# VHH binders against Protein DOG1-like 4 (DOGL4): the designs that were tried, part 55

Target 1, 232 residues: Protein DOG1-like 4 (DOGL4), of Arabidopsis thaliana (Mouse-ear cress) (q84jc2)
Amino acid sequence: MSKMRNLVEEKFLEFYESWVIQLELYLHQLLIAHNNNTMSETELRHLISKLTTHHKAYYTAKWAAIREDVLAFFGSVWLNPLENACSWLTGWKPSMVFRMVDRLRKSRVVLVEAQVKKLEELRVKTKFDEQKIEREMERYQVAMADRKMVELARLGCHVGGESVMVVEAAVRGLSMGLEKMVKAADCVRLKTLKGILDILTPPQCVEFLAAAATFQVQLRRWGNRRHYVTHS
Key: E = the ipSAE of ESMFold2; O = the ipSAE of OpenDDE; V2 = 0.75 times the mean of E and O plus 0.25 times the DockQ between their complexes.

## First folded at step 7 (VHH)

Design x6 (from u27 with G56E; framework vhh_6qgx_2; at its last look DockQ between E and O 0.01; V2 from the best seeds 0.00; counts 0 for: pae O 12.9 > 2, placed apart)
Fold by OpenDDE, look of step 7:
Structure x6 (fold): chain B 232 residues (1-232), chain A 124 residues (1-124)
Amino acid sequence: as target 1 above (232 residues)
Amino acid sequence: QVQLVESGGGLVQAGGSLRLSCAASGRTFSSYAMAWFRRAPGKEREFVAAISWSGESTFYTDSVKGRFTISRDHAKNTVSLQMNSLRPEDTAVYYCAAGSELYLPTSADEYDYWGQGTRVTVSA
């Protein structure tokens, strides 16, 4: 069923496509920096800053969009089915990035004991925060399903202008709750990312960011190979 | 592949002590975080304790804090769980697990290798 894309979906799709293109450019720079030990610490920090700013821009755009239509992000049309399947509350699962860090260690990244300890603490905290959000989501889903969905179903039996207004209000209420949860999840993502970058050295950060960007880009590519995505 | 074999389980009275041991096979033992999980009758598997690859960091579930101590011996490729002040609610099958070399995972799905378990029964 060709889901008619709404305006929010169309705008964000366009934004995301551009954002991914820019990510690929940064990925190239990260790879160069990783392979060439000639960059100064200052240069590396600058590159890291560009990437962090780029990610910040994504969330800024996302949050603006979800204020208009948070439901658009539950079944993101700008993502392929594989990307969507890997999504947790409209994005990457925060705890999953630690698997990337694990891979780095296996690929010759040497972490000192102090870094390992801090990463352990961050992982535990991240997991705790994820679980908290999941519990809230469960509570929300149960509460809303029991109350708001029944209300919506009941209202669906009535035809008239007043009924439409009530339905819209109910949907808005649901959307507000979802928006809150999505923002909470995004905060955990950002905190986790910041935490990791604060623990790692600049060279390690570059490698981590390269790995993360690579994973994201490849996931998209793999998904697109399997599923044709029509871009308007 | 890492093989894990638990030992040391048994019957103890409330207030008693027991020491569980897990022997790991393979050359990469020192690179893994190790953990103990337990499954009580009729309950789901739950996290008990974890120790980092270096042995310098440990983490415990709240219910065992102050009573249980996890340790590891790199020379012997073993991880141990000293259980003091045991309670009837500690009755369970205890499992040894190996996971991430960088972290102390608390979720069972983050561990790649598991032992067969050893039964601990605490009588009132």
Scores: ipSAE 0.000, ipTM 0.242, lowest interface PAE 12.9, mean pLDDT 86
Fold by ESMFold2, look of step 7:
Structure x6 (fold): chain B 232 residues (1-232), chain A 124 residues (1-124)
Amino acid sequence: as target 1 above (232 residues)
Amino acid sequence: QVQLVESGGGLVQAGGSLRLSCAASGRTFSSYAMAWFRRAPGKEREFVAAISWSGESTFYTDSVKGRFTISRDHAKNTVSLQMNSLRPEDTAVYYCAAGSELYLPTSADEYDYWGQGTRVTVSA
């Protein structure tokens, strides 16, 4: 049986497929810029701006969609199972990006001591922000579990329209809390990205953005190769 | 909502110096990339200089490199443009701008907030 897509899922699936195709095109431009070094600083900054604008467009669309249906972003129909399995609060884990920076530093990106110091400060801040979100999510989950058990006991004693309204209010409260946590996680992602790009030089930013886009594209391709037959 | 107020414009002879200041109000200054743009008579606004939200990165249009210096003061919520070796071609209304983009934007449409401008006139 095929999974029925609601309006939010259908619209975002169309958006996301186009968005990833454009990301792949920008990746090609990033690789050209990295490999031939013929671009001026102004041209590099323009390319970097296109990439960051593209990422902003993703979050603009996502935040509009989560207002309608935040649960669509937990087990998304526009992602393959590998992509869904790797998510932390509907996206990449902010602290994990520093492994990519470390790998680039050891191989081909030369950083001065001032950059290294600022990147370590950002890493610590990012981890701190992640831990705050994880603690808040845990407190929310505990409070929701307590309320869920009380609601289930009340529903066992009541049948009808009032119980539907109580369940709907509980679901709305859960959705509002999840929307807040997803946006908080996205803000940490954007602040981390913004901080890295601020510290790196334009050529280093091109290297970093190319590595990040490569990872995202490869994760999608790997997951799709192992896809099983889809219905309808 | 962010409000930006420029000051420091005026008349100066070629070869002289001026320092422009932009005061921000209504929201934390630390969240924004800041820039100066200018509009000469009969021309569109052109990018002059930008500074990142942290102050770690700066960028200048070629015609002002080595002559202009952008800086910011987080304690006072101000951004400044030190203009040295001024030329008649620098005559324009100078605008302060703030943007929330992830990188240093150089296009005017990437900036969300604008001041009303301060006039700089450089006499030949």
Scores: ipSAE 0.005, ipTM 0.398, lowest interface PAE 10.1, mean pLDDT 81
ESMFold2 (binder alone), look of step 7: mean pLDDT 82; pTM 0.843

Design y1 (from v72 with S54R; framework vhh_8fcz_2; at its last look DockQ between E and O 0.66; V2 from the best seeds 0.00; counts 0 for: pae E 2.8 > 2)
Fold by OpenDDE, look of step 7:
Structure y1 (fold): chain B 232 residues (1-232), chain A 122 residues (1-122)
Amino acid sequence: as target 1 above (232 residues)
Amino acid sequence: QVQLVESGGGLVQPGGSLRLSCAASGFTFSSYYMNWVRQPPGKGLEWVSGISRRGSYTTYADSVEGRFTIIRDNDKKMVYLQMTSLKTEDTAVYYCAKYTDSSSTYPGFDSEGQGTQVTVSS
């Protein structure tokens, strides 16, 4: 069974599938780079740049789509249930990536004290930013259930045309707030990613990006297998 | 049974052009991303280009970007690869491949065709 999709969902689904396939290609390159110590720093930086550009392209497309229908991203039909379950405000939770950083520390990668300190500072900042966004998100969600909306809900099927207009206005208000929050969350994601990449050396960046991409791709594959989701 | 039949390969001089074709059958063609991959002599399989199910999005390997164009016709169940400004390093057997997320490799491809030989030589 397939859920009916609106135009925004259909378009973004096609985009996202393409984007994920490209991510897998980059992942392959990252893994090769990680396992091959013959790549120059210039080559590594180029690869890192490709990945960062790829991620930026995602958010460019996303932000264009959420202007049309932000609600589509709160029921992302292009994601499987597992991916959706792991989503925070329509994407990966920024603080999660520090688990990938921790993996680096436990691997053969040696982080110098200065890097560790900066990463910790970034982690704290990221967590703080997440909490701010969560509080603001809650405000919009709670605001949806104002006195008037609650009264309308109580009236149920006895509502007239005016009531419909009130509901629509409320939904529009919520949508505007959601769009703002989603963009804010995405900014934290991008800042966090940039922050990490600025702290790490090129080889470390490659390892980090490989870990992150692996997790994302595997999560999708695991979810698809579990719930029999196809790319159709 | 998934079937992919490639054609259009041949011998061409550097700077020349070729257009490859792939006829697909045995699956819902319009539901899948399609790809071209190639295997150069003595080398492993490498991805060349991909196209989304409705053809709205295309992607290319860095080595072929700006020179190759992938297109598809869902009504005919065909995928094409227009190759221009061919180089000697483009010499390879070219395969049409259906994307699959069940593969243990990145990316996952399902290639059942015999491929078509492209030789670029002066």
Scores: ipSAE 0.602, ipTM 0.847, lowest interface PAE 0.9, mean pLDDT 90
Fold by ESMFold2, look of step 7:
Structure y1 (fold): chain B 232 residues (1-232), chain A 122 residues (1-122)
Amino acid sequence: as target 1 above (232 residues)
Amino acid sequence: QVQLVESGGGLVQPGGSLRLSCAASGFTFSSYYMNWVRQPPGKGLEWVSGISRRGSYTTYADSVEGRFTIIRDNDKKMVYLQMTSLKTEDTAVYYCAKYTDSSSTYPGFDSEGQGTQVTVSS
């Protein structure tokens, strides 16, 4: 087990591990519901509600932690390197979740034309929101790079304690901008998830949630096995 | 060698209370999420409860939420399950388990114990 340096990282590591284990337990319930096809609509809606509540709890905890240290969420100690490599602004990329929907449509899920139209509208909206966030992040990074170059040039002329204070202020400013962008990305994630679940029927929602949870759990398990055996 | 020793089971009437204990050895106890799992008569294993490494986060199956409490003591390497408002449906052999994402018999756990019998009967 890696040594924890950051108090935010220590707290969130414990939370996240508990959260993913609970997601794995819900996945087991989703797979039973998916495979048996014997559960009532009431039972399906209850399970869907548990999953949505579980996802909301993740973001509640994440946003609290980000207020203290957003940088901990870029290269997170509670994620393996594969999970970190697959991140878009500290999480899954909203537009890519439609691959789960497309896979389900090609094999098991029968979508009526009204659902297909609504899903395509949501896909376009999701992509637009992603692109807006990406453009805002690019503008922020360019502005910070220009400021960084000027600050570094002036620091080269004035070595000492003043340079540490200027660097700390610049890092704090970057952190505030990153916090805003991460929260914006998370809002797109939540809106996309809710939008998909509102369009799908309860059985379809169970199949979608099972696929999404399977991907997340398996990515973690696969990355952990590789991580543990790599000693180069 | 991993050792998990469950105890504290017994016969109780519906509405009664019981506290299960699990003594752990052979691994770094404080590094693992711990679970309770049970096997009702003639049925498969079902997950009951889990507790995070430091005990800050607990989870429960819907059937036991509000009635059972999982507790750990990392200094003594113990996990407990405080059971109240017991029902006949809680009758089972209860096992303590260590979570691992590398191998699992029932979602995310390894168990080596004999379990402890809980019987809830009038």
Scores: ipSAE 0.433, ipTM 0.772, lowest interface PAE 2.8, mean pLDDT 83
ESMFold2 (binder alone), look of step 7: mean pLDDT 80; pTM 0.811

Design y2 (from v64 with S54R; framework vhh_8fcz_2; at its last look DockQ between E and O 0.56; V2 from the best seeds 0.00; counts 0 for: pae E 2.9 > 2)
Fold by OpenDDE, look of step 7:
Structure y2 (fold): chain B 232 residues (1-232), chain A 122 residues (1-122)
Amino acid sequence: as target 1 above (232 residues)
Amino acid sequence: QVQLVESGGGLVQPGGSLRLSCAASGFTFSSYYMNWVRQPPGKGLEWVSGISRRGSYTTYADSVEGRFTIIRDNDKKMVYLQMTSLKTEDTAVYYCAKYSSGSSTYPGFDSEGQGTQVTVSS
């Protein structure tokens, strides 16, 4: 809030506020569904589909925005500091959701052996993908500090126009890499989510999605209270 | 003092149209999401539609999607709800509401208005 916002930030802020409000509304529906044993499987599937579509819409908007300015997402002004602190490559860490799956297992939800096995396989795969992305991310970050950049840094403020071009080129290179990595991370998120939903039954999906949405909404609320951030 | 004044309600036949208006005052209108909510007879409050602070994004309940349109005018501090293809189940008192952070179980709305009655009947 204290930072000057560019056009990309402002636009995405507006979008995200809208998206979060809708998420809260869906959360309400999920909780009702979870506590209502009268809903049909068809109805549950419809609700799940709505949530899935909602999440996909987020990434569609995000990817459009990062094409314009990926750096905006590494200082996400639409998030509070707590949300940002919990972010991995501009979003939730994919492997984190398995904690929510574990919650299901400890609740009244009974997972059959086949489900447990598939979930474990997915967890392992997800972690592997995360690590791969992290290594690649590191490569781009380290590449930013090449020999020329280090030399320029030593020169301090006494740099000419050519130096500026070198810096700009380096930043562009980094940005391109970051965009790639962010998209890759988002793909892992989407695959992980889909994977979980494909393994779980509709009632289990509803419970899982409710847990996930609750966590996201509460994290935002906690952060806002702590840092006096107001979002519409 | 936050004030929201709804108008435009009335009696209409199924398939008909109405346009609701809400005049806002007492707060920075352009800083808030605005919403329409409604309370059907004998039922609780339900969310109908929302619009972002600059009007770029709109959302709708499934029950009204494709039939209702929410718009806002920040210069006039107005929010509107164009309702088409009205159904009997749309009968309710409609309220304009400023978004407020709600619980995890239900989003909260700040409404100081008396609402406007919409009745859809043959």
Scores: ipSAE 0.560, ipTM 0.825, lowest interface PAE 0.9, mean pLDDT 90
Fold by ESMFold2, look of step 7:
Structure y2 (fold): chain B 232 residues (1-232), chain A 122 residues (1-122)
Amino acid sequence: as target 1 above (232 residues)
Amino acid sequence: QVQLVESGGGLVQPGGSLRLSCAASGFTFSSYYMNWVRQPPGKGLEWVSGISRRGSYTTYADSVEGRFTIIRDNDKKMVYLQMTSLKTEDTAVYYCAKYSSGSSTYPGFDSEGQGTQVTVSS
């Protein structure tokens, strides 16, 4: 039996659809800037700022929503199954973004030695932060299992009305822990994005942002089936 | 069959106002992000504005931000474009379109109607 989407899911579905359409519109601007060499550095920085602001708006909306229902972001209704399958802790995996940078280096992006060194330092830092989150998640899971075993043992012995309070505390703790881990992962994503954009020149930033937006739009298009949205 | 019928265009002086209407039929209107696109004389289509399925989120091209307002009425299956402070650069045929993941139009918008002519001239 299918269940109706809750309010958080319905609101974020509408937001995310609008957000992705706007990303696609920005992608067209990025591709024009990438293919044309007529734009000044000031014009490129303005476009980069639009993309940065757009990404920040996503996280602003997301963090408000996870405060109400973090579980909505695990297997999200606004993403197709392919998009959901590619998620690491409710989003793109921070270390994987460097594959995109590597592919750009194989095409037309020429990086000087200083940029290469800074990018490799950032890659190592990003992987370290990513692994720190994974270790923290593991510690959290162990702590939840220990608390869960104690509370289940108490419930099995039945101690009257106080058992409802213990169960409620356990559930609340699980949700709060997941929220903290999701926000930590999002902070690594934002730091990684900012770090890459700070290292790259404005034309290089446009190429990177175009590649990132293309990947996200293509995942959405390839993961959608005809019967999800039909024209006939 | 999907049908979008635009109306409300006309001749107006710079600084003037105009309200475009779009009547939709042949699809579940409330399930779609809706848009206005325009074709200036001798140019290709350009996106103007979009509105989410419930109307909670609106977005605008830089050239029209602050001057145009997109509105929808799901009960009447209507999309509107309220235009103010019109400029000669706004002269175009205006089309409403539903967003689809199809790749045959810019950037995935399907324009079905005849459009409505807006001419801004002194």
Scores: ipSAE 0.440, ipTM 0.774, lowest interface PAE 2.9, mean pLDDT 83
ESMFold2 (binder alone), look of step 7: mean pLDDT 80; pTM 0.827

Design y3 (from v72 with S54K T59L; framework vhh_8fcz_2; at its last look DockQ between E and O 0.65; V2 from the best seeds 0.00; counts 0 for: pae E 3.5 > 2)
Fold by ESMFold2, look of step 7:
Structure y3 (fold): chain B 232 residues (1-232), chain A 122 residues (1-122)
Amino acid sequence: as target 1 above (232 residues)
Amino acid sequence: QVQLVESGGGLVQPGGSLRLSCAASGFTFSSYYMNWVRQPPGKGLEWVSGISRKGSYTLYADSVEGRFTIIRDNDKKMVYLQMTSLKTEDTAVYYCAKYTDSSSTYPGFDSEGQGTQVTVSS
């Protein structure tokens, strides 16, 4: 059942594959910038702006697609099973990016006191927002189970009209709630990303963006290779 | 056997135009993101442009954005690169390639053809 692609899934699959390919091309540019001390800060800011615009384009396309079918983003056909298993409310967990920042601090990135203070403030704010969403998600978990029960009741219903209208209204309400929850999570993701890039210097932003893109590309490649290997 | 046959190269003056073609066979053409890659004289491979499976999304390197247009025809199994406002730095051998996520070649695509020479010289 979930094997059949609807129009929303078909359109987003083509978009997402192109989006990831462009991310990989930007990753190559980030790695060159990381290894080349002759790039000006203007050139680095241009590259950072391209990456920022690229990430915004993803959410623009996602939010348009979610308005038509939010359920497509839970177990997406354009992601491999490893990518789907790593999702938190249809995307990366916002607080996870601070682990990347912490790892960069241990290796190559040196932060001044003012940056450290601002990053800790952002970390606390991000975790607070994340936890608010998790509390709402717990409440919604019950509603999602009720949606499954409503779908089952609709399948077994012998009386049309009234029963169908009640089921349809309940399904619409669940979809609207899920859309709001997914958008709230995405807004935390965007605010966290923007906040980090505003605090870091251009060379530091390049290191951060390279680490993030590397993780996303590697997750996709590893998931695809393991998927192919385990399916003989 | 995957086969990609590039054609349409030649000698042109700066500011000129040229249209490259790539004929594909030996794979399900409509299932792959397709690319143009070039190798300038004495330099390594440089990605130029890409086009999604149905042609709905196109990508361009900064150096060619606004001057080149990538097009595909899935019925004829063809990829084209329309080049305008050509510059001497566009001089290269141009290759058509399909993208795979497991390739060791930058940035994860395979080029199979002999390429077609484009020379921009006054």
Scores: ipSAE 0.348, ipTM 0.718, lowest interface PAE 3.5, mean pLDDT 80
Fold by OpenDDE, look of step 7:
Structure y3 (fold): chain B 232 residues (1-232), chain A 122 residues (1-122)
Amino acid sequence: as target 1 above (232 residues)
Amino acid sequence: QVQLVESGGGLVQPGGSLRLSCAASGFTFSSYYMNWVRQPPGKGLEWVSGISRKGSYTLYADSVEGRFTIIRDNDKKMVYLQMTSLKTEDTAVYYCAKYTDSSSTYPGFDSEGQGTQVTVSS
């Protein structure tokens, strides 16, 4: 059973469905590339470029949608409960991807010392950026419960039209803040992804992207099985 | 009972065109992402094209991009594949397939139809 969806939710749901399927197609290609050592560097770079473009397309669509209704992304109906539970500010937590990098280090892929150092620096920076965004997010959330809003809440259903306007204004203010924070978080995601890909060699990038895509796709599948959610 | 019935296949020369049709029944058609897949001789199934539930988004394999067009009619419960500039390598049995996330393939699909033979030969 699904909740009633607004227009923004319906549109983005359809988009995301297609986007995920395309991701699965790319995942298949990544896995082939990973298992086939005969692919040229040019071919690998092309594949990596397709993936990066794909991710950018997601955020382009997302940012267009959040301008209309950012709140839709805080109850993302296109995600199952497991996916939502793993979401940080409406997406994957940037620092999480370093777990995928760690997997590379433990695999047959050898990272040189210079790469390890750069990755560690990026990890630290990413974590710092996450914390900064979290603090700002908290500020907006706490601001919602200002003295006036608390008083209105206390009055309950005995409030008139003026009170409704105050609440709506507060919600608009929150929404604007949320949109800003979501965009900021997305920028950190994109920056982190780019940073990792800039450090890794093309074969390493393919392995990393395969791992990340696998995790995302499997998380969706696991969640769907568990909660009987059908997105397509 | 889920039923997918493909039609429209045939013999065509390279550079020719065909339009495949798939009639769906036994499930809520408009709730599913639909696909075309094909099985070339001696090869496994390969994904060809997909279309979103409302038809707003379409995807194509690199090998058919720019040559094939997928369309759906939810009122008629039909999905179509317009194929142009056909090549010998397009020779295959074509199946209509419902998307499923339970499949081990990427993307996941469920093909229950008998398929329609497309042969491209000079």
Scores: ipSAE 0.723, ipTM 0.892, lowest interface PAE 0.7, mean pLDDT 91
ESMFold2 (binder alone), look of step 7: mean pLDDT 79; pTM 0.800

Design y4 (from v74 with S54R; framework vhh_7z1x_3; at its last look DockQ between E and O 0.43; V2 from the best seeds 0.00; counts 0 for: pae E 5.2 > 2, grease 24.8 > 24.2)
Fold by OpenDDE, look of step 7:
Structure y4 (fold): chain B 232 residues (1-232), chain A 122 residues (1-122)
Amino acid sequence: as target 1 above (232 residues)
Amino acid sequence: QVQLVETGGGLVQPGGSLRLSCTASGFTFSSYYMNWVRQAPGKGLEWLSGISRRGSYTSYADSVKGRFTISRDNAKNTLYLQMNSLQPDDTAVYFCARYSKLIGSTYSFDYWGQGTQVTVSS
């Protein structure tokens, strides 16, 4: 039975489908650029800018949506189970992208020592930020299991309207916290991405972005094949 | 049978306007993301614009942004492309294309129309 989707889910599903399709178009361009050494630096920078703008657009839409229903993003119906399984606080884990950077280092891309150093610094910072967010997230999650909530759970369906109000208040509190944490996580994502792109040369950026986009698109494809999910 | 039929092409002077239509049949039109693409003589396929299933979201290539507008009427199973400020470089066969995906390094569509010729010339 198809789960009834709320309005936020429906809207964001449509958005995400469109966004992913556009990402594939950009990926195509990135791959062309990567394989074509005739593109100028200006052209490469323009392409990079398009991608960064595209990512920013995603978060703009996301943040608008989470204001309405942040819980929708913890059961993201627009993602397949594989994509969801790989999600950290409703998106990609920031520290994960450094694996892609490492791939660059092992490929035809030569990073100078200064770049390597800066990337390492960024990696450390990113990890620190992730941990901070995780700790705060735990605080909100644990708060749901406070003494009052446990008591309400014990009483079960025999509790009156007052209990319902308490639960609703708790859920609202959690939702507010979750929204904060999701935004914080997204900020770390954006900062990490920006940081990497600031360190890399335009050709390196193109390669990195191509790798990242490829991974995202492939993950979706793999998941769709496994779980028979169609997003078209 | 899936069918896409493009119409509205023709000869126009630089700075002129055209409105293309694509009528879909043989599938649930409202369930698919739709695209406009074109192919100029001697050139490869160029993606121009896309529109979400319900029409809430649109995207454009840089080459046509600000000049072209994609829209759809799901009740009529029709896709539209309003083209303004046409230039000679816009001369091409224009196609509506259904679902798109990247295969390797190649962007692909599953179904196309026969295309409609647009010629921009003084």
Scores: ipSAE 0.588, ipTM 0.823, lowest interface PAE 0.8, mean pLDDT 90
Fold by ESMFold2, look of step 7:
Structure y4 (fold): chain B 232 residues (1-232), chain A 122 residues (1-122)
Amino acid sequence: as target 1 above (232 residues)
Amino acid sequence: QVQLVETGGGLVQPGGSLRLSCTASGFTFSSYYMNWVRQAPGKGLEWLSGISRRGSYTSYADSVKGRFTISRDNAKNTLYLQMNSLQPDDTAVYFCARYSKLIGSTYSFDYWGQGTQVTVSS
């Protein structure tokens, strides 16, 4: 096992890189659909379904991985420092996605009053669920700051028999609590995404998904580019 | 210098099979996501398939899914494409391509081979 990465981190690194490349392929299709009004409603729905399935696949893989090592998702080796700095509880903050919807409304997407009302209801529900999670997260602030104890457990370094067993039990307790909170946050993310896609029409969904994928890809590009600018 | 060399192209009858190989040199092959791309006569480039660094994850264009299989052997620095059920519209020059470690809004390839011709006669 690498001193820098454990098995969970190595496996998820390969998964995530492949997942992002596939997201980029879907982004290309979204941009074609956005820039050229030649796709039928059926074709648009198929593309939206591919994106939805792709996002669900991410969470399926993530939830399997966090059962083994939830702390790998706090400061992930598969993300650059900018991507890690933008994470809220191991992912995008649910309430912030509505800024993207608001931006689309100001630029080119026209929403009818019924859609606006439903989106505001969803925004309020999302914020409520998010705040509930934030209250629970406050109990685990120390756990994130105490990564040294968790890192020693992951490296398999033992410091006395009895103290190691007590530390292992404490680490398992913290990990289970964090796993619960990460899954709860992910459920809010999925519920919010699903809710937005249910309210928007297929062309509007393509606009939203294109913007979301673009933002994620741009964070990766910007974070990777900083090394080259500083070095060159 | 980065070099990608495709082999295994040729003439094949409709319904036939071919296996393409791409031998890599001048870079750490196992550190890169690798791809197959083709260009039919008078057409633009078409991405066909990609494979993750260790081969655990593969992706296919709808046009070739179920007929083509991408694989890699990192010990031999070689990328493969098994092509089955070939039809005349598969006639093209086939390239292997290295995915750039710099990432943008669309996927990008920074090095390509010279290509190998596949011709399906009907």
Scores: ipSAE 0.229, ipTM 0.652, lowest interface PAE 5.2, mean pLDDT 82
ESMFold2 (binder alone), look of step 7: mean pLDDT 86; pTM 0.868

